# VH-VL binders against f9uss8: the designs that were tried, part 42

Target 1, 221 residues: f9uss8
Amino acid sequence: MVLTDIEYLLSYLEAHHVPTIKKKRHTYLTYHGLAEHYTYVLKDGIIKNSIILQDGREYNLSYIAKPDVISLLRDEVSRSTDQPFNVRIESEYATFYQVNRVAFWKYVNSTPELQNYVKNYYRKKLSENILRLQRMVMNGKKGAICAFIYSLVDLFGRKVNEGILIDFVVTNDDIAGFCGISSRSSVNRMLKELRTDGVITVKNHKFIIQDVSYLLDQIAN
Key: E = the ipSAE of ESMFold2; O = the ipSAE of ESMFold2 at other seeds; V2 = 0.75 times the mean of E and O plus 0.25 times the DockQ between their complexes.

## First folded at step 19 (VH-VL; framework fv_romlusevimab)

Design ro6 (at its last look DockQ between E and O 0.90; V2 from the best seeds 0.63)
Fold by ESMFold2, look of step 19:
Structure ro6 (fold): chain C 221 residues (1-221), chain A 122 residues (1-122), chain B 108 residues (1-108)
Amino acid sequence: as target 1 above (221 residues)
Amino acid sequence: QVQLVQSGSELKKPGASVKVSCKASGYTFTKYAMNWVRQAPGQGLEWMGWIYTNTGKPTYAQGFTGRFVFSLDTSVSTASLQISSLKAEDTAVYYCARVEDDFWSGYYMDVWGQGTTVTVSS
Amino acid sequence: SYVLTQPPSVSVAPGKTARITCGGNNIGEKNVHWYQQKPGQAPVLVIYYDSDRPSGIPERFSGSNSGNTATLTISGVEAGDEADYYCQVWDERTEYVVFGGGTKLTVL
């Protein structure tokens, strides 16, 4: 069997004895704008990328729920770089490989398989960002919420008798931050409307999606 | 400390009216809907309905759509139940109980008032 | 329209385990909450979301919910557990809160 790009990266890091760190739920690995000398690779767990504004509002960018490099969105040659966003742990714990930035790029530059990983990483992140912009710019608030909920299916979805269980806990604050909505009460109201319409429900703190086609119909074409 | 404090017990004649009040303290009143629950002597809990404290919109359970009126005074964080044209079968303990007005709340009643006994006798 | 059915009473010896059932059509698809009511007192929440315990409720209280039956389990039963126990759901179709008829737990 041929290793995927990420599988190759993980095996490479293990073979080179790259140290790991472990962080608990709702603690931060890094903060937007702070200088950092390491590249981090998620080994286990779930994290959320965000920017926290001066007034305390949080704009959420993405979840990372599978092994991946946390960020390569800065200068490739400097010893340090400002972090592009906050990284908060959303699972009970998360484990990261911690590799010096210069050493990481040395590994990449000497290893064609890692070069392919980096190319695919940028392609993937560009595509994800385009989709995120579409969801936030081309939809009204309700459409943005529908798009966000739908995006959780690939990350956390599991088929059950009642529909699709999103096997992950999200809050109204999280949703507001992903959807660019300033008010928890607006998120709350729109989620209640979706429940009344038979689109979603709650079982044990988690979404169950009962009408996927409704979600898709609310998303801008 | 979160509390719901109800008005005192009432003894009434059939045909009279009664108003049971429920004063909330220790939390943001408009974040929680206020439920009313009836318990006749020796019987179980019966949900009468609730009122959304942010809008004042009531929802009445079937059988409670006539003589029973929920109201609010948000300036003093108080919900009230008014029962008109009292009948002997209205004799019960009446509880207020809050439910978080949040999609995720699960609609469980985490805090209850102490109850108000209304006795209707001729 | 949605109905929850509880046995009227359950008796258990001190130190043993009490199981109080709450029956309903497809109740396993609903979120079940449980209340304890001692004589002359208001109900107190003891289990929510099928199996979660509020702060201050001892670990010997537990809950489960599957199929057509939810169950409140009290292990190591003490005399102080003697009370009426009610299950409750919120029915999405009607948007009503629904209580079970209640179960009197007697500790012999």
Scores: ipSAE 0.554, ipTM 0.795, lowest interface PAE 1.3, mean pLDDT 90
Fold by ESMFold2 at other seeds, look of step 19:
Structure ro6 (fold): chain C 221 residues (1-221), chain A 122 residues (1-122), chain B 108 residues (1-108)
Amino acid sequence: as target 1 above (221 residues)
Amino acid sequence: QVQLVQSGSELKKPGASVKVSCKASGYTFTKYAMNWVRQAPGQGLEWMGWIYTNTGKPTYAQGFTGRFVFSLDTSVSTASLQISSLKAEDTAVYYCARVEDDFWSGYYMDVWGQGTTVTVSS
Amino acid sequence: SYVLTQPPSVSVAPGKTARITCGGNNIGEKNVHWYQQKPGQAPVLVIYYDSDRPSGIPERFSGSNSGNTATLTISGVEAGDEADYYCQVWDERTEYVVFGGGTKLTVL
């Protein structure tokens, strides 16, 4: 059986007895701008990447909800080891392989399958970031919220009788941070408008999407 | 520490008016809408409506769109209910209760005032 | 307009389990909240979002909601549980709060 790139990486790390660490909900794995000598690979759980804006607000960049490398912005020869993001655990627990950064790149440089993983990782991340930038630049605030909600379908969506359940708890602060909206009250108002229009509702603390087409119609493209 | 304190009981004649106040403390007043709930003697809870504290926009339940007026004084974190042209059937306990003004709120009333008894008799 | 129906009274012996029902068309699709009101007192929230308990509410209070019926369950009933109990929803279409008619729980 042929392993996917990430499955190959995980099996490689297991074969090399790479240690794991476990972190609980709302604790941080890493902080933006602080030196770090490890590469982390998500084994299990959900995390959120963010940065702190100059006015003190967090700007949320992405969720990682499947096994993947947390960041590859630094290599073995980089002059800076500063972490590019805050990484916060959003699931009850998350487990990470903890690999010395230099050792990780030695594994990659000696292993063609891992080299392919890294090439595909960068292509994937670049494509995702281009699409995210397009949606953010081409949309107003409401369009950004609709785009964000729609993006949760692939990550956390599950069909239910009432529509599509987003099986993940999201707050107004989180949404504001993903959408570049400065106030909780603006997010709150726009979400209430979407509910009044029959687009979304809440059951047991989670979104239910009732009208996917409306979300798509609000997204510039 | 979170608290809603209502004004004292009132005895009124038919045709008069009354103003029930509800002073909030221990939380950010504009994050919660203020509900008004009526309970006639021996009867159940009856929702009268609410007022959004960040906009001052009221919503009145059916049957409460005439003689009943919700108002705010945000500077002292106070919501008020005014009832005009009082009738004997307005005799009840009137409660204020907050609901978080948040999309994720289930619209449940987590904190209630102690109640204000309004008695209307000739 | 949306209507919630509760039995007017329920009697239960001390130590037994009380079940108070709240009927409504497709109430299982709504979020149901429950309040306890003791004589001469303001109502107190005891269950929200069908089954969540506020801090200070004992675990013997529980809730469920499916189909056309939501249920407040009080296990190990004590004399101090004697009160009126109200269910409540918020109806998204009208944006109104709706209370049930109330149920008097008698412990005997």
Scores: ipSAE 0.518, ipTM 0.761, lowest interface PAE 1.2, mean pLDDT 89
ESMFold2 (binder alone), look of step 19: mean pLDDT 94; pTM 0.958

Design ro7 (at its last look DockQ between E and O 0.93; V2 from the best seeds 0.57)
Fold by ESMFold2, look of step 19:
Structure ro7 (fold): chain C 221 residues (1-221), chain A 122 residues (1-122), chain B 108 residues (1-108)
Amino acid sequence: as target 1 above (221 residues)
Amino acid sequence: QVQLVQSGSELKKPGASVKVSCKASGYTFTKYAMNWVRQAPGQGLEWMGWINTNTGKPTYAQGFTGRFVFSLDTSVSTASLQISSLKAEDTAVYYCARVEDDFWSGYYMDVWGQGTTVTVSS
Amino acid sequence: SYVLTQPPSVSVAPGKTARITCGGNNIGEKNVHWYQQKPGQAPVLVIYYDSDRPSGIPERFSGSNSGNTATLTISGVEAGDEADYYCQVWDEKGEYVVFGGGTKLTVL
């Protein structure tokens, strides 16, 4: 049977009896810059990565909504154990495998299938960061919001009669943090413009995308 | 304590003018648009329109685009409704009601004034 | 323009369940809000976004919305629930507020 690399990792962790922990919504798994001795692997739930800027603002980097390793920036020989991101739970609960950092890399270094997972993980994260940089320099503030909303389709989108429901609650503050916009009121204004243009609407506190082509045009052009 | 307090009831003759005030307290005035709603005796609620408290831009419902004027005095967190050339058919209770000026609001009115009765008779 | 239709009145015995309907074309795709207005008083929000309850509104008030009908449900009806009830939506195309005609709830 051919397992995907993440399926192999999850099976491996289960076979080695790696313990899990459970965290509730809006609590933090880790904090940017604080020492951490564990590698965490998301089993179930949704999390948000962020960092604290010099001026104290929180800048949002990404969601993880499918099983994946939270961070691999530190290996077994790293002299620093500082966490690269704040990790906050966005679902009602999230469950993580908790494995000692040194032990995790011992598993990887002795297991070719896990080595393949790690190589693919780094390629994936690099590609995601390159695409994010391209969108930021090409799109401006309104374009950044459109790109962000479109990025939610693969994570949380499902078809409904009214369009594509983003089955996840997002606030103006969260959007501002993802888009590098300093003002919640600016986000609010731009979202209202998109609604007036028939691009998005709200049902039960969640986005419904009514015109995906508009979002794509703002990203591509 | 969040509240909207309206001016007192008015008895007017046809052809006169009236100004209904609505003073907001307990919240950031500019975070909420102010709606005006009319209710004639024995009748239902009728939306007259709203005014954006950041820009001062009014939006009037159909049928309210002439003799009805919305205005603001932001310095005292007050919205006003001016009705000119009063007619007997303007006899009603007039309510102010706020709507959060936010994309996520859904345009529901969470706080209402107590209402101002305007009676127009000879 | 968009129209909301409510029955003019509903009668219910004390302790029973009242159901007040609000009809509209594809209303299930809209966000429906409900207001209670007691005689001589201003309206009070009792349900928003179809089914959400503001702080201070008893749990016996609930709402649903599907197809062409939204429904306000009041279980364990008390004499103090006698009031007019209005449904309301926002019409995105015309950018205006629409109220239903109102339903008088009588507790007998």
Scores: ipSAE 0.460, ipTM 0.753, lowest interface PAE 1.4, mean pLDDT 89
Fold by ESMFold2 at other seeds, look of step 19:
Structure ro7 (fold): chain C 221 residues (1-221), chain A 122 residues (1-122), chain B 108 residues (1-108)
Amino acid sequence: as target 1 above (221 residues)
Amino acid sequence: QVQLVQSGSELKKPGASVKVSCKASGYTFTKYAMNWVRQAPGQGLEWMGWINTNTGKPTYAQGFTGRFVFSLDTSVSTASLQISSLKAEDTAVYYCARVEDDFWSGYYMDVWGQGTTVTVSS
Amino acid sequence: SYVLTQPPSVSVAPGKTARITCGGNNIGEKNVHWYQQKPGQAPVLVIYYDSDRPSGIPERFSGSNSGNTATLTISGVEAGDEADYYCQVWDEKGEYVVFGGGTKLTVL
């Protein structure tokens, strides 16, 4: 009935025959700091934003698991812009609309509904970044892990008889990267503590959250 | 190649003791807990417990809290099972088997030793 | 103490499908693993996490788990599949490993 902002953007791109590209798991769409002439819009799949540290470790920023614009950090007039982070495909495949950056902003400037999408996009991303910063700075290591797990509920959560299934495979390395924890064994230990306390368990390689209130209580606010 | 090699079969009299060794190779020894599983003749698999190879802390199944001792020598990647005051009922094949010491582990035993037969002659 | 119940034996003709059950209260909420033990040999993992196969295990081995029953299915049974089969879970509450009593598969 009533299109959301993102649904409007997707239908607009389809109506203008914007081409798509497809990338497979663990390949990169873009790299931090390299010039890019396109705006990408995620059509289908899951991606992870990250920066690779000097020692080769991956510092993870966020997942994008629903259709959304990958990045809008530069002004309307530049033909190219530096990418703010690496974008890696985490699903088996991901599909992106690939639109020339100048053309994309022409669409936005001529279309009030797309202007509203872009303004709401920036508002949303600022809020998300504030919450990420809170996770990284204001929590202890256990609190950071709890905040990260809780953040997966909106992205991948599905109610099941046993609790809330996080319908996505995440590794200890990924968790360490999201939480700023240098030791895989430290992540492992804290996850085992949460299981012993009845907060989480594992079914078929995935989290089951049994006590979401516990996660919330551990998060600084 | 990942492998668990156990010591040879033992023939013992009641009242004696025995030590079964299990030498690991091809993997990081402290990444996996070592389980001990007993199988009496013609019977099924019976979990005896496990030892945390990182901390050295054993956990014994309830029926195995007395005469059975798990130990490690991490320097040679070896776990051992000592059975004291042997009884005829201890006649069985004893297996070591590893379980990854990881939150994501389903606690399945992916690699087993070949088994050590302990025979207690009544 | 959590209990797993298996039939003591199952017979199947060569080329047919064998189904070995493992019963337990709410076993569908647990991760079930299966082991094959041929006479005189150590057990070998054939299914883990209900349905995953280790590398080297033929595709004709499959598993399922729902409700109160987990099932190991062996399609196209061969004479070499004649063995004892054990299901296994880990009981999180009691923190112990539980094996089923075993099922002897006989190939006619």
Scores: ipSAE 0.433, ipTM 0.741, lowest interface PAE 1.7, mean pLDDT 88
ESMFold2 (binder alone), look of step 19: mean pLDDT 93; pTM 0.950

## First folded at step 20 (VH-VL; framework fv_romlusevimab)

Design rp1 (at its last look DockQ between E and O 0.92; V2 from the best seeds 0.62)
Fold by ESMFold2, look of step 20:
Structure rp1 (fold): chain C 221 residues (1-221), chain A 122 residues (1-122), chain B 108 residues (1-108)
Amino acid sequence: as target 1 above (221 residues)
Amino acid sequence: QVQLVQSGSELKKPGASVKVSCKASGYTFTKYAMNWVRQAPGQGLEWMGWINTNTGKPTYAQGFTGRFVFSLDTSVSTASLQISSLKAEDTAVYYCARVEDDFWSGYYMDVWGQGTTVTVSS
Amino acid sequence: SYVLTQPPSVSVAPGKTARITCGGNNIGQKNVHWYQQKPGQAPVLVIYYDSDRPSGIPERFSGSNSGNTATLTISGVEAGDEADYYCQVWDQKTEYVVFGGGTKLTVL
């Protein structure tokens, strides 16, 4: 059988008895600007990457909702060990493989399949971030909100009779942080406009997307 | 303690006017829209409409346009209902109730005033 | 405009389970809230978002909502549960609050 790159990495970590840690909702795995000696691989759960500004505002970068390496921005010879962003648990729990950064890179450097994983990881992340940046730069506030909601479909979307349920609770603060909007009232107003237009609704604290095409029409491609 | 305290009961003659007040305390007044709900004797709850406490813009249910006016005094966190040209069928208990003014709000009334009985008789 | 239909009354023996229904077209696609009103008192929220309980509401109060029917269920009914019960939705199309006609629960 042929394993996907991430399946190979997970199997490799299990075979080498790499320990795991478990973290609860809304606790932090890592904090922006603090030194970190471990590479973490998400085993299960959902996390959010963000930057917390000096004044306490939070700018959200992405979710990781499937097994993946949290960050590979530091290697075994990097002089800066500062974490590039905060990692907060968004699911009830999340479980991570915890491996020393230097040891992780020794595994990679000695294992062609892991080298391929890392190469593909960087290619994937670069592509995702370039597309995300283009959407943010080329959209107004409403377009950014639509792009964010659309991005939730692949992460948390589930078809139901009413449309596409986003099976994850997202707050106005979360949306503001993902969209670079400091005015929570602006987020609230734009969401109400989308509801009035029949694009989204709320069922049991969660989005239901009723008109995906409308979301796409609001996004600069 | 989140609380809505309404003005006392009123006995009025047909053709008069009445003003029912609802004073809020214990929360940020402009975060919640103020609803007005009527209940005639022995009858069910009837939504009259609501007023946006941040903008002052009222929304009236069908049948409550005209003689019914919602207003605010945000300096004292008070919403008011004025009923003009009172008729016998206006005899009812009038409630204020708050609803969070947020997209994620389910639009449920978590806090109610105690009610104000308006009796219209000749 | 959107209409909610409730039975005018329901009788239940003490200790048994009361079920109060709220009918509406596609009500399962709406968020249903329930209020208890005792004589001479203001309504009190007992269930919101179909099935959530506010602080202070006993676990024997529960709710469900699917298809064309939402249901308030009160298990282990006590004499103190005797009241009128109203269901309520917010209608997205009209932006109106809509109440059901009310159901008088009698504990016999």
Scores: ipSAE 0.572, ipTM 0.804, lowest interface PAE 1.1, mean pLDDT 90
Fold by ESMFold2 at other seeds, look of step 20:
Structure rp1 (fold): chain C 221 residues (1-221), chain A 122 residues (1-122), chain B 108 residues (1-108)
Amino acid sequence: as target 1 above (221 residues)
Amino acid sequence: QVQLVQSGSELKKPGASVKVSCKASGYTFTKYAMNWVRQAPGQGLEWMGWINTNTGKPTYAQGFTGRFVFSLDTSVSTASLQISSLKAEDTAVYYCARVEDDFWSGYYMDVWGQGTTVTVSS
Amino acid sequence: SYVLTQPPSVSVAPGKTARITCGGNNIGQKNVHWYQQKPGQAPVLVIYYDSDRPSGIPERFSGSNSGNTATLTISGVEAGDEADYYCQVWDQKTEYVVFGGGTKLTVL
């Protein structure tokens, strides 16, 4: 049996007795632009990466809902320690391994399996970001909303008789932040249009996607 | 406290008109659509429709598209139901009830007015 | 034209459990809300989204919804629970709010 790269990293951190911290819903692990001396690895829970715009709105970049490193934008010799994103807990709790940044890179530099994790991490994140940019920039607002909803399938999707349940509560404010839409009423209207077209519905506070191909057809490729 | 206060009971003759008002307080009026629900004596609840308090656009249930008019006065956070050409069958209690104007709301009515009895009799 | 069907009445002894049903085609795919209406009073929301309780509603009120039937359950019934109970959905096809015909709960 072969461990995945993330499974290896988690096992490595446990074997080295890396401490964990626990944060509750809607608190922040890190803030954009503030100095940070730790590398954090999500152990369990769901977080949201964002930037606070000058007008106070959140511009949302991604969810992380499975174990993964929060950010590797700084190495052990970088002069700047500024965090690239706000990281907010979206689950009731989230648990993180907390590793000194210099120590983390010492682990990586001495361990070929961790080096492979880091290389694959960068390739994966670059590919995801290129696709995210294409989906969000090349679409109008409706296309951006469709792309966002579709992106939730891999994170939170569960097949049910009615379609695909997105087993996570998301708000119009969250959607606005992910889609670059300044108006909550515009998001609300477009979601209602998708419901009228038979594409989505709501069951117990959550999306059900009834027509995935419609979502894909609205996304620029 | 969030509340909806309706106008007092009305006794009318057939052919007259009536206007039932529903004044909202304790919340942002334009964030909730206002429903109108009819209950004839001894009968169940019947949805008449609602009005979008942000745009003023009404939606009428089937059977309520003629003599029934929903309107707003946003300056005093008031929704109104006007019934023209009153008939004996219009005798009922009329309720206003709010629903959050949100895709996620599920369309449940969390706050109701106390009801306005309209009696149509010669 | 979506239809909700409720029994006209249900009788239950004090302290026992009342179950009030709301029937509808594939109602399990819809969000069901329940209202209590006492004589001469406006309806009061007691359950929304099948099973959620508004603040101030006792835990002895509960709800379920699956298949073609939603059920309001009131455990430990008290005389003050005598009322008419209405189920309600929003129908996506017509975009209308739909009420059930109501069920009169009698506590004997």
Scores: ipSAE 0.476, ipTM 0.769, lowest interface PAE 1.8, mean pLDDT 89
ESMFold2 (binder alone), look of step 20: mean pLDDT 94; pTM 0.957

